# VHH binders against Putative methyltransferase YMR310C, part 2

Target 1, 317 residues: Putative methyltransferase YMR310C, of Saccharomyces cerevisiae (q04867)
Amino acid sequence: MSSTRKFKKVEKPLSQTRHYSLCIPTTLVSDCRNLSQITHKVYQVAKFASLFNVSEVVILEDNSQVDATKKKISTAKLILALLQYFVTPPYLRNTVFNEKFRPYLTAASKLPRLSTLPFTRYQKQDHGRYREGLTIKMQKPTLARKKIGKVFKQTKYINIGKSKALALQSQLVPINARVTIDTITRKIVSPQEAYGDFTGLDSQYGYYTRIASSFTDLFMKGPLKEGYTQSVYVPLTTRDTSIPELSSLPTAETNPHILLVFSTWDTLARAFKLDQDQFVDCQGPQEFFDAQLPCPVSNSDVADAIPMTLTTLSTVF

## First folded at step 4 (VHH; framework vhh_sonelokimab_d1)

Design g14 (from g0 with G110A)
Fold by ESMFold2-Fast, scan of step 4:
Structure g14 (fold): chain B 317 residues (1-317), chain A 124 residues (1-124)
Amino acid sequence: as target 1 above (317 residues)
Amino acid sequence: DVQLVESGGGLVQPGGSLRLSCAASGFTFSNYAVGWFRQAPGKEREFIGAISWSGKSTYYAVSEKGRFTISRDNSKNTLYLQMNSLRPEDTAVYYCAAQRFTYGSLKPSAYDYWGQGTLVTVSS
């Protein structure tokens, strides 16, 4: 168990439904004074991401001056852990999160459960057939008095919050992955198959989470091999400073996966400048975007901008 | 299914010219920046040139600037590489590649889709 988990994706074909990824900057919590305020802001992001069936939340790390102290948690890692906590079923929370990390989750544990999540609702129609799980490693047995063994990178065993791990019927999957499981057939299924109209990436219920440590990583290290079909800048300010004109949101793609980048242009320009050596003759961060949306409200907080933007998009797309 | 299929390779004499084509299918070609790379036996994959989604911007390796010209036809979903004044050291497998950005990148890791390659041999 690590104090912050980075889950591996189990690849399956995406649904034909339009998918959204949200990029949020670590500065969304810059005006917070304590853990409770940080937790509440991240909770609002998680609540709206779940309500609008968002596929992914990406945290853009905008500070290159990282504290070298091994005992301190970075803002990006704290936001990541909180986002993961809010989509983790109660029966897996103690397994997913290291005990030394749990002090950072005390405020989160007191907040209401997200009502849209299937593990918080009653499963009367399916008799509890579908369940969320965590893929777990299996260590090779030792034949002598050795206490150290070899571990496998793939597994057939899933922790579903029961006394015994569930063994998959015929599949091997990466360890440390969140999956939705059919407990009767012992097969990994999509969240859409298990729970109906919920959108997710492949075999994981809820949004996928990751940290983009650079401007380039935001676009290149996504969970999908195919990448984003469209990237859209969502301004958090109406200031008329060095913002290039971008076109309206295009809608021509089949299986669209749209990245919505909630930021200020100054933050994006700073991040882009740090990656300048990776690009030949690139004019600026505008070349990474297909379109921009109107600023949802003047000087928007990220948590407030998300539901306003997604509500607008739900009426058009 | 996403596919990039190169064609036009073959044997050419030093000082000669050759035009490579890359046919794209299974994705919206006009939304992708596309480029050419080459790999000679026992060497790493080398950037040649790239062209933005609209065709307005072109990017070349400094060593190849002026000898090679990259172009695209979005109506035909096709990328081209015109190679002039060919030398024996241009002998390589040539790959086309696509990335979901409007700009070019020198790094192979930035490209999402790759063709199988077409062999170009420059020999007398």
Scores: ipSAE 0.013, ipTM 0.358, lowest interface PAE 7.2, mean pLDDT 75

Design g15 (from g0 with G110E)
Fold by ESMFold2-Fast, scan of step 4:
Structure g15 (fold): chain B 317 residues (1-317), chain A 124 residues (1-124)
Amino acid sequence: as target 1 above (317 residues)
Amino acid sequence: DVQLVESGGGLVQPGGSLRLSCAASGFTFSNYAVGWFRQAPGKEREFIGAISWSGKSTYYAVSEKGRFTISRDNSKNTLYLQMNSLRPEDTAVYYCAAQRFTYGSLKPSEYDYWGQGTLVTVSS
């Protein structure tokens, strides 16, 4: 193949070689008294995950807690909805979130937009060439037969927040998916091609989100084909005297994808105990971790621990 | 009576392919991360790759990524290594190993159970 080399200033960053997933426990909001306080804490997590180009935020569900307020939505689902809201472009929010979530998003709607999201960061430089979209059904539901389902799985139409949907030139893609579009070529493009940033996942919106409903699901269910290269415990308190000794973070390998589990040992021990019957002769949650880090901020919120930890890790290489 | 038994080794020409199997017995295979190592006579034991107890995460040594594929079948208590584009440098005894309830490790010392090995010779 021939290549023509011309002078071209590239202002977009190169794809990072080290990728991170953040695991946060639902107990991060246990001291909150109302929706506004919950929203603020989740907003800080979203803000720093976006700032550090994190691949994924995993919510570890603490099923041992009983919600005394009898709220209709679980804490894990609330945190998930808020994280997804903060990485959704304003023009897609009413399409992405149905009516059942709107009461839980009122405080979030009043917070500043995340300026560090990939699709926001280069918007002016690219003159609006790359745009976030949502794939929409090719045919309206009213035209569907009573045997609804399989006939509407693929589409060429993308909602990009303009008066008319964008029609893909030669691609047929699954419906209800968030995508990055090159508006000139009318093709779905990777985040790396559009923004120069790559999180190690085919994430168009900044970070991937999921709920881990059990201790084992944290490690067994995820978006990575190759899984995490290392799992690292990040203590949120220095006061727990029952923490087993774990090794320090080993030297990173080429293109590592590290799972950082922000928690207290008690929270991990409770989650592990719920899965205990699935294990034979296992001593505890320490067997699931490759290393631990020193407590980055003594007795601080997860949101404060995230930037301290990621900043510290960035200085290792 | 814990056992790991490797099979499928043999003589292969350069550029050829080979599939190794490791049959596990005497422990709950589905609760262990398992991996492949190799050792040539007079050399250190090298990590090839590992697969998590769930089978959903795989880890490879940088030099072998793309040529070798690890898989497992928990219903048959068996670990596999598919080796493609084999080179004379791949000549070694291949060992399977099992590690309790964690991701695969690069360190031989972190594995609880080891097989006896199967010889792979890449030569014309």
Scores: ipSAE 0.000, ipTM 0.183, lowest interface PAE 12.8, mean pLDDT 76

Design g16 (from g0 with G110D)
Fold by ESMFold2-Fast, scan of step 4:
Structure g16 (fold): chain B 317 residues (1-317), chain A 124 residues (1-124)
Amino acid sequence: as target 1 above (317 residues)
Amino acid sequence: DVQLVESGGGLVQPGGSLRLSCAASGFTFSNYAVGWFRQAPGKEREFIGAISWSGKSTYYAVSEKGRFTISRDNSKNTLYLQMNSLRPEDTAVYYCAAQRFTYGSLKPSDYDYWGQGTLVTVSS
């Protein structure tokens, strides 16, 4: 390993930790009257997910409460777009987000940058060596050809928010992908190599986001090759269940992935009922959980329950 | 590299019992729900039952409930199927399969890894 005085690599400890995925219901914004209030609630989720180095935020869609009035996009898609916005560097926002989403992101643009994201936290220490980018289409514009009739699926060009795109030294990579780039070597690097922080997901510099449109999709359609090692119910209301109270967590050294499901029992029961025919002899949603946590505060807001839960898991376990 | 190896198959008389084992290697067995399927000659692969990653939840096909019992030992990376009161119609190749989710599924297509199978013949 060689360093120069201008572009010195900062040594960062590799984290061996428990990785968390948060499942949040679309009802987290049900009490909001306008876009600004929705944006603030989702911002709080993003802030705490970033602070606690959460791997994934899963949005559980409540199809029984789809708002058919006034919204051009679903509540789940709005929450998804806002979560993705908060982990996107300012210089990539106009490139990453379709123009159709811009009206929904106006309040988000006024909120502070998440200071705990790896690419924000180490920016000064690294002297700009590592930078977030978006892979862009390879094009050959000429004065004689106003439009290019061929779109390439591979590219060597990365938008890093500078006046000119960075050309990779020897690699061709898929277009329209978020990457971390070493600006000195002009190579794509893992977030773990660049920042030392690791969410348990291969290429993520912050949390991954997805929508679960059904109870089964919550457990089946995750980004993790080996699935979740433990699923934990985090009740937003008090109710007697057969789920045992959480007594221990898997060893951090095994890099376990723990799914925390923030919900009311009624919401889970409704979602399970729609999928019940897929499971012979399954008695209810309780069978999909290894443990539950005590209700932090009865009738808790999801945004408030998240930091309470993650603090408890980091201090008690 | 990834393997599921079934054992314990063989010839059994009607009314007899048999225990099948499935040894897993090359993946983190404790992170997978695992199940048993069977396939008789000329028929489609049929679900028998599944057990969650922790062993706390079990799921059975209605026709096998009460006769067959699924269990696992995560410390030995092994899945078991205890079969009692065997009938000639239970004659099939038995497969173990692993799915990377915390619960079992009835659909063969949901399973990521499959064993090569072990033959069970129920005949007098």
Scores: ipSAE 0.011, ipTM 0.387, lowest interface PAE 9.3, mean pLDDT 79

Design g17 (from g0 with T58R)
Fold by ESMFold2-Fast, scan of step 4:
Order: sequence, then structure tokens, then C-alpha cells
Structure g17 (fold): chain B 317 residues (1-317), chain A 124 residues (1-124)
Amino acid sequence: as target 1 above (317 residues)
Amino acid sequence: DVQLVESGGGLVQPGGSLRLSCAASGFTFSNYAVGWFRQAPGKEREFIGAISWSGKSRYYAVSEKGRFTISRDNSKNTLYLQMNSLRPEDTAVYYCAAQRFTYGSLKPSGYDYWGQGTLVTVSS
């Protein structure tokens, strides 16, 4: 159900001068016994990503272990759905997530809403002028045919959680896209214009989410046309003596966009080896990182490492 | 609007030196691996070498090793090619090119943005 189309990054200058993307491994839930435990761990990631105004959460899929039995949903897709759920307004949940996802979202529906989300925080101040919406299919859509036989659908109608869909004044946009809308002018606006904050890499407020199915996809298939300004390895353990020494974190560039990769070196080395043929002269994953941060405890859960890392970086960089 | 503009080409004697510059605009230069290519009339385009986004890694085609040096200045959004001991067979149009974030090994393929080229003529 993760077929929601994304708009390109807003061209207007961002209010924040420093942007973070978090890469988390699917192994963050490997010690969970049930859906409730998985949901709680993903909720903690979403909570801290929202608290620290993170732009993107990337799920690095561990495909080094092949599951012989076909599962109903992969671990990566489950984590993606949960992350998307936590930044989706309640009035859009039934439209964004189809009924087949309902069994996977039962524990998530019982958890508190993320209090830092602006459509909860700012609603009283603006009398509901700006709303989060989802573009929806119309009866007679404009179709753009892809060369590979797929068709791309367009619409002017946006579900904003009211009895009638809002019609855009003058434009057609892709269906199934999350947007922020000005209900008075009937135009898609940036989250910056609507809420005074801009954290995402898209037309909606909240972190952008994606799955990286390979080491290469982590770096190459991001939503930023120009990629990341820095890549930083954040070790989840201090006991691995095979970890190559990396440079100290350099000073920030103008408007930096920093990828923080939360992992063990073993996980990264396995992912890199699967893509080895794409990196003929590259000796290992260390060539993809600018720096390594110290791990303050001998072993860290991803959810715990996130606030520790972001707090440290807000102080020194 | 993405733009790469080469400069510094011209006529030079065999055995001479020349420095080419490539000015980048319309994108975040420091996020790209950038390289130099050349093409003589009636021949295929040839890869000269490339430099990583940070300048930590450089890669040169075997035939150019030791004669050509690639460098970059991210504060000026500029790529350089220092050419020494030039030969008549180095006569070509020289292009700078940029490829999306790759870090790692610098491959001669995958370049998304290209300049218009600058002519270098090596003759007496």
C-alpha cells in the first residue's frame, strides 16, 4: 500500500539550515516476539525523528538472509507502514492505508499521537486554513502513459478529512500523494508556509520515508536530486574491532544534508558485498562515509541511539 | 538550471602545460563526483579521470597517469585539470561532467551533467 506518489522538493529556501536523514536497519526489530513489540520500537524511532525535526527515515533492508517461505508482508514494508502511520492525520488513515494493512496497525492505533506534528499543534492558531490532505482519483482523470506500459493518473481533488473533497483551483497533480493545502486559495503549499516549520523532503509535513533494498539504493535512490552532503556511520556497538577507523566529523557545509547510518559494521559489510560488482575498485563500505561517531555505551538500541546522536550533533556541529 | 562551463583551452606547443577550469552552477557541486573527458574529431569520447565529492579519492585512466592532475575547490564550485607534457595526440575538445552521489570507486560511467567543451590544440 505504499503506492503514495511524492512531489518533488519545494524550490523555496528551507527554514532550517541543517537537515538530517536517519538510516535504520530492519534488524532493529529482530529481537521482537510480536507485533506490539515491533510497533513500540518503530514508534520510538518516529517519536525522536519528529522531536528532532528529521527530514527522512530510510529503512535499509537486510536481504542477506533469504526466507524460504513467502511472508504476507516483509519486515521492511511493515516498518515503512508503521512510520507512515505515525505521521498520518487520523482523518486520512482509512484512505492512505487500505483494509489489508489494518491487522498490522492495530497496536499503532492505541499509541499517543506525536505531539510535535504541526497539524495538531498549530490548528487552533490558524482556524484550520491549512490542512494535510491526500490527492484522490477522479471520475475522468488525465492519463500519462509510461513507456513500460504503465499509466500515470492525475487529479484536482484532495481529501482533507471533510464531507467533500477540495478541488484545486488550477492544477492537476498525481493521485495518492500526501500534500499540505491552503483551503482558502485551494493551492498546494509548502509546510513552511502553512506551519512555519519545514522538515520534510516533500509537499507534506513530517519525515519522508523510503526503503533501500540494497547498499547502492541507500545512497542513489534518495528524494534529493543532489544527494547527501555528508554520510556518517553511527555504530550500535563499540566491541567490533574489525571496524575501520574513519575521519572525525568535518565542519558543516552551507545548508548541509547529513545521512546518519545507524548499524553494525557487519550489517553494512554484508549489504556492501551483495553490491560488490557495482564497485569494482572500492574496498569496503568505509569509502561511503565521511565520519564515524563514538558509541557512548557498549551496545545501543536504534531508538536510544537516535536522541543521543542528534543531541550531540546539535551541540558540536 | 544546471550548468558546467569549461575554460582555459587554446593552442599549446608539444611538451607544454595547460590548466583547464570547469565552473559549476545550479546544483550543489560538493555533492557530486566530477570528471574530465575528451573527444577528438571522428573518435569516441575518452575518460581522463575523476575526483570524489570530497576530493579524498581520485582516479585516472592509465594513459594519463603522471601527466594529468585533477583537483577541485568546493568553495568556488570549480573543477580543474592540470595537463603537463602535452602531445599532439592530446588535441581534443575537453568536457567536464558531474555524476550523482556515488562516493566509493570512481567509474567512467554514470555522468548526468555535461559541459559544452573547450578545445585544446597541441601543435607547433
Scores: ipSAE 0.015, ipTM 0.308, lowest interface PAE 6.8, mean pLDDT 75

Design g19 (from g0 with T58K)
Fold by ESMFold2-Fast, scan of step 4:
Structure g19 (fold): chain B 317 residues (1-317), chain A 124 residues (1-124)
Amino acid sequence: as target 1 above (317 residues)
Amino acid sequence: DVQLVESGGGLVQPGGSLRLSCAASGFTFSNYAVGWFRQAPGKEREFIGAISWSGKSKYYAVSEKGRFTISRDNSKNTLYLQMNSLRPEDTAVYYCAAQRFTYGSLKPSGYDYWGQGTLVTVSS
């Protein structure tokens, strides 16, 4: 209580001031002939998203020519599963992924681990204190009955890849949640608190992943409560010149969160047209973008465009 | 000077309803897309929804669709938020915001003008 005592908080600083979400189209794998090729392209996306501490990877679903009868899972769901696999700790892979997805993850299992994920870096100061876990269903039904309706969907038990599940000290949390746990205090902690690496989102193994099944969903169904501060079109072809070039990114008092949309204009126009009756006042998809970046390279593959774009943004903005 | 002034906030019991208003001045309100945001104590600002300049197009955050309704009256330069089935988790400062130069854009980003906010407390 003494005001004469100096106290300094042990706080880990933010790893970056700008946060990015990447939107990639399902067409990124359209030229792939087999699962191995699809896996390698998605691996490159995951590798660079991890390297640049990207907050989120959004998969924009192209439903223009869907043959669901020939594939047991959609292209979007396959890309989602692969992205989630690459951020999942090895000791949780068999628990996190349903048997339905395991045949599609065989090529992924042979690829190197992403060395730039927060939990793959050794934190000498922390002596292995923090560990990634998956919340699991409560095993004692009689205990679950003590909390009306909520306990069946909540748990205090976390699978941390050891012989026994870790029990939280005082918290009840949703089941099947990806968390970082302090093994000493038995409390869920943010990735920033644990590792100092902050992607702009809490309680993730790495980047967040989701599917946008429509143009509208891309902007409206994200994990950020306020939404994206800016949306930027990144052309994959030199033919795209419709959006004004980005001259500078404005700075805000709070950290900006920028959506980078990697696409062709034709793909965006098609997606917009499907939602057009909801946008009667809009002339086209350009009205949803604040700026455009120059095409990183002529006829860019998404996997190549990502590191070129993020490297440029890390040095000029 | 551009000004947005929110009103209608207050104390409401869970399950109750409340209507917020946002009065705009200093700009041509009918040429702007406008929206509602909220910020709970100790949390980041959250997008609720937006309405186009004409009022014909409306967009809501998924979590708020069905409980909240946005409307506008261009003759009165006023934006409204009707909130139904209020929960304690809806306790926040509610802000109105306007987006310029982007006709028909209903994205959550790019808002240039903001109000000072009105407090809504949902408690028994």
Scores: ipSAE 0.018, ipTM 0.391, lowest interface PAE 6.3, mean pLDDT 77

Design g2 (from g0 with Y103P)
Fold by ESMFold2-Fast, scan of step 4:
Structure g2 (fold): chain B 317 residues (1-317), chain A 124 residues (1-124)
Amino acid sequence: as target 1 above (317 residues)
Amino acid sequence: DVQLVESGGGLVQPGGSLRLSCAASGFTFSNYAVGWFRQAPGKEREFIGAISWSGKSTYYAVSEKGRFTISRDNSKNTLYLQMNSLRPEDTAVYYCAAQRFTPGSLKPSGYDYWGQGTLVTVSS
């Protein structure tokens, strides 16, 4: 952060009408020697994603070494679990994370909670009307099957960290999803309605997380119905001279949702080639990007590149 | 061989409705954002609207939002433009166009494939 400490509120939070998604590669932890180092790098990503009010963190899986991780938790799933841990209220930890994941979260449990998240800042605070929850399966007498082609089961029950689950008044929602709820009306509400500023997606506070296992999934399986209004390549190396010429960051978008892809061109080219039969008319991955930013720091880690990039973007727009 | 073929144009009275179709072939239609443009005699080409590859998202030029609706049928490789409350100023050649894969972006620019156009005349 290059901003000086503020003793009074003289600046407003980042606009909710300008949304960022961060795509990070699994190689961000390739130089780590142990779980503690991996945890610290992911914590830095989570910290800055929260600080800059990022809507989504997408993990782009490097499929070149997938087979090497078959007997253990994959690198992508470990990063996903850590990112989810840092935005999970303490009272939901045991419900959100099964016993198999807990050995991977021991280092994370020792780190400070993200101060920008209202429900994690005050560990025992009751926010009164509004509360974070996790959707849970319905009991057998009320169980309903989805039709063929539907991947999610539905429920009306929310675990809010109390002895009794809350029943939604008028909604059926997918199971195993994080939500913000109004405990009086028993309805899912936007995080903005519950907590004000520094909110993520409409149904939960904090950034959304997902794994993109392919080039196509990165762009098409985002959480927003409208997709990304711009996609921007953020190079992690100055050494790649084969990068096609891309325009500077355009500013002619209303209500932008910008995907920032932190990668190397070589990694993107390999991912694109695996999906090439879906894009037979395309020349290469450059056709998926609207602009390119300068490399924030030569050969820097993704964790360092993120705050430098977001700080730069916050000062020009 | 990429091809877009517009149809459904013709003479329509003011206040009437018309539906244009655009048949796509030679590429995987369901992977592309597609849109409609028009060009009146002596004027520049004007963007009308676009629809995402899945059909879940649409974007319209502000002036057209209330009268025109864009839709697609990926099983038939066909794009549609429903035009209601037509006015004489809507007289133009209407073009369908496809962007090469643009990941959720519904911009008025970046279209790689164009049809030959279909004439719509709004007159009494």
Scores: ipSAE 0.014, ipTM 0.306, lowest interface PAE 7.6, mean pLDDT 74

Design g20 (from g0 with T58Y)
Fold by ESMFold2-Fast, scan of step 4:
Structure g20 (fold): chain B 317 residues (1-317), chain A 124 residues (1-124)
Amino acid sequence: as target 1 above (317 residues)
Amino acid sequence: DVQLVESGGGLVQPGGSLRLSCAASGFTFSNYAVGWFRQAPGKEREFIGAISWSGKSYYYAVSEKGRFTISRDNSKNTLYLQMNSLRPEDTAVYYCAAQRFTYGSLKPSGYDYWGQGTLVTVSS
């Protein structure tokens, strides 16, 4: 049995499935009094997004939100940084996050690693063959003799958390990008190829994350080349009577991408109103939803609503 | 009710360009993602690309990216397909289609409303 044979993963065909994107409002942390409480709520979101193989977490920015950190960072950017932190391997955390973000990540550093992430879930099965990395800067060899060298936008060097960077066999790739590496062949591989998990988004090692600064951006600036197949309102407090209750989901064989919007109606109505001039023929945000779910629990917290909703969708539909 | 009417098809020489139009009526065009498909005789229908309701997001089939451009004019309820560097293999009936109930979707599935098609023939 050679080392290569010992490290070889059995290829499993990706199962056809329904893919989910979660939209969460910045108001999910409005009742938090400190960074530790904010961190715990975002951790619960990350934990369940990882557990259910969610494709994407979208942060809908509520500009009326006043509970930001005392340091000059927006609530949306804080939530984004925390979500990105929880899908970053411990050995890359200091290199992925700029010095300016580290004070906001102190509580997060004390929380358990998410065991359900693809790169942690399959570590034992793969015997360490596949590893998460960050592409790092490279200078021209001819400029190495100068005290100040020119930095180029492509590289063959990857930080994999070892003392020396891994050099790719023959490929140049953009710098400052998260990649999955086959440490034996020294090639970049897709997370799906390495781990067998498919979240519906290419190159994702867990959920993708982004900020939607407007109602329009929620639907239009996604990472999906094919867009969302279906949009579903998940009411935290109030249902809208003009949106039909969810009766069926698209067939799993079509690999649909379903957007689940966790919000109060007031938050959506305010966001829509700010973009009203782009929606001259529309009467309200209800026109952008195919269906809505029952309120999971009256006055639900976003973090609690997520696992309730995802469990319902996986077992009832 | 819902109606989509394609126009602009015809005979064009290889290397030429053609612009197709699709006039929409009977629904709020500006709220729907719309796209283009084509079908050559004896072959399956092929997705060309789609444009979001606002016109800010696009999706193109890999094989046609770079030669074809989709655009829309919501004030005129019209969808366009600009075709450049046409080849004999582009000969097909071209259809416009509108998606059902998914305002942000650009997926090649979920189309309920179809035009009758316009023939494009690329030949010398």
Scores: ipSAE 0.007, ipTM 0.328, lowest interface PAE 8.5, mean pLDDT 77

Design g22 (from g0 with S57T)
Fold by ESMFold2-Fast, scan of step 4:
Structure g22 (fold): chain B 317 residues (1-317), chain A 124 residues (1-124)
Amino acid sequence: as target 1 above (317 residues)
Amino acid sequence: DVQLVESGGGLVQPGGSLRLSCAASGFTFSNYAVGWFRQAPGKEREFIGAISWSGKTTYYAVSEKGRFTISRDNSKNTLYLQMNSLRPEDTAVYYCAAQRFTYGSLKPSGYDYWGQGTLVTVSS
């Protein structure tokens, strides 16, 4: 492409040098009476994660209390689906989410789109060059309604919400992946290249989401090759006393990626004990944190603690 | 491509010392936790110890604490294992390994990249 006159200039934001991951407990919805209340709480988390350009939201599964009612979907999987829904463009929702999830997403469909998402902000400029997509399977023609052939794990076709899938110029990529596409060059681009935002993750639209089913998974599994440079405990209750081994302020680092763990100490201690064989010679969960913060607000919603914590860290660190 | 190459192995007398090196290439070494493992003939692979990305935190298997010292030089992309007071039972193939750094990455499991190994023989 030689001409750019048909597109308006896209302003690049100031470089982001600090990246955050949020760990939230499944207990954030324990006091909810119905799906609508659960959806609203998760929506607030998504809203603030988007507002502060958070790289990742990790759901820490608390399995200590078995629900009296047997559910078809776990609380962690429900929260995951809702978080993924709020960062999915409307034209991809029916493709991204299996029909089995649709009953759990009815309240979410009634909530406003997150205005601070890079794609949503870019749409207001009406440039048409960059678009969110989902990689789809390559298929062979049917013969007498019978499909013949192997299911390929790689593809060149992307669903961009148009009548025909877009074919990549020269790339093969994994199926069922969210991507940002340059519709002119037919190449996958980073969100930073397309929209001027960078969350520390390649080819991610908004925040990344995952479930940590154990203390080990929380710290060892993640989307970044380098992992978390710092870990900070954020108490959800004023009943938690200061942990003697933890600093009150995180250490300054170059281009840090900080994991903020919103929890109670009892929950972390139980999770650590279940995985203790993985941490030979470790004394307790305090060895996995650089710092602790004062409880932002006693008995507040996790969503309320998020903006207070991120604002505080921008001031002192 | 990620590559780890061990060197410094060989024959040593009981009570002697030996320093192993591991040269890393193809990744940003300073952002990884790295460690040493060994496998003696007829035994399972054993964890020796690991060192954090910055070199400030080390973690050792209980049986190796005090005789072995792990260090790193991020400017040279090199990991070291200083072995002192060697015994015949230390005879093994020694492997270096790397994993993405997290505060929990010093555990014995979760290593993504492995070297080919270097043989250490302690003769009696």
Scores: ipSAE 0.014, ipTM 0.292, lowest interface PAE 7.2, mean pLDDT 76

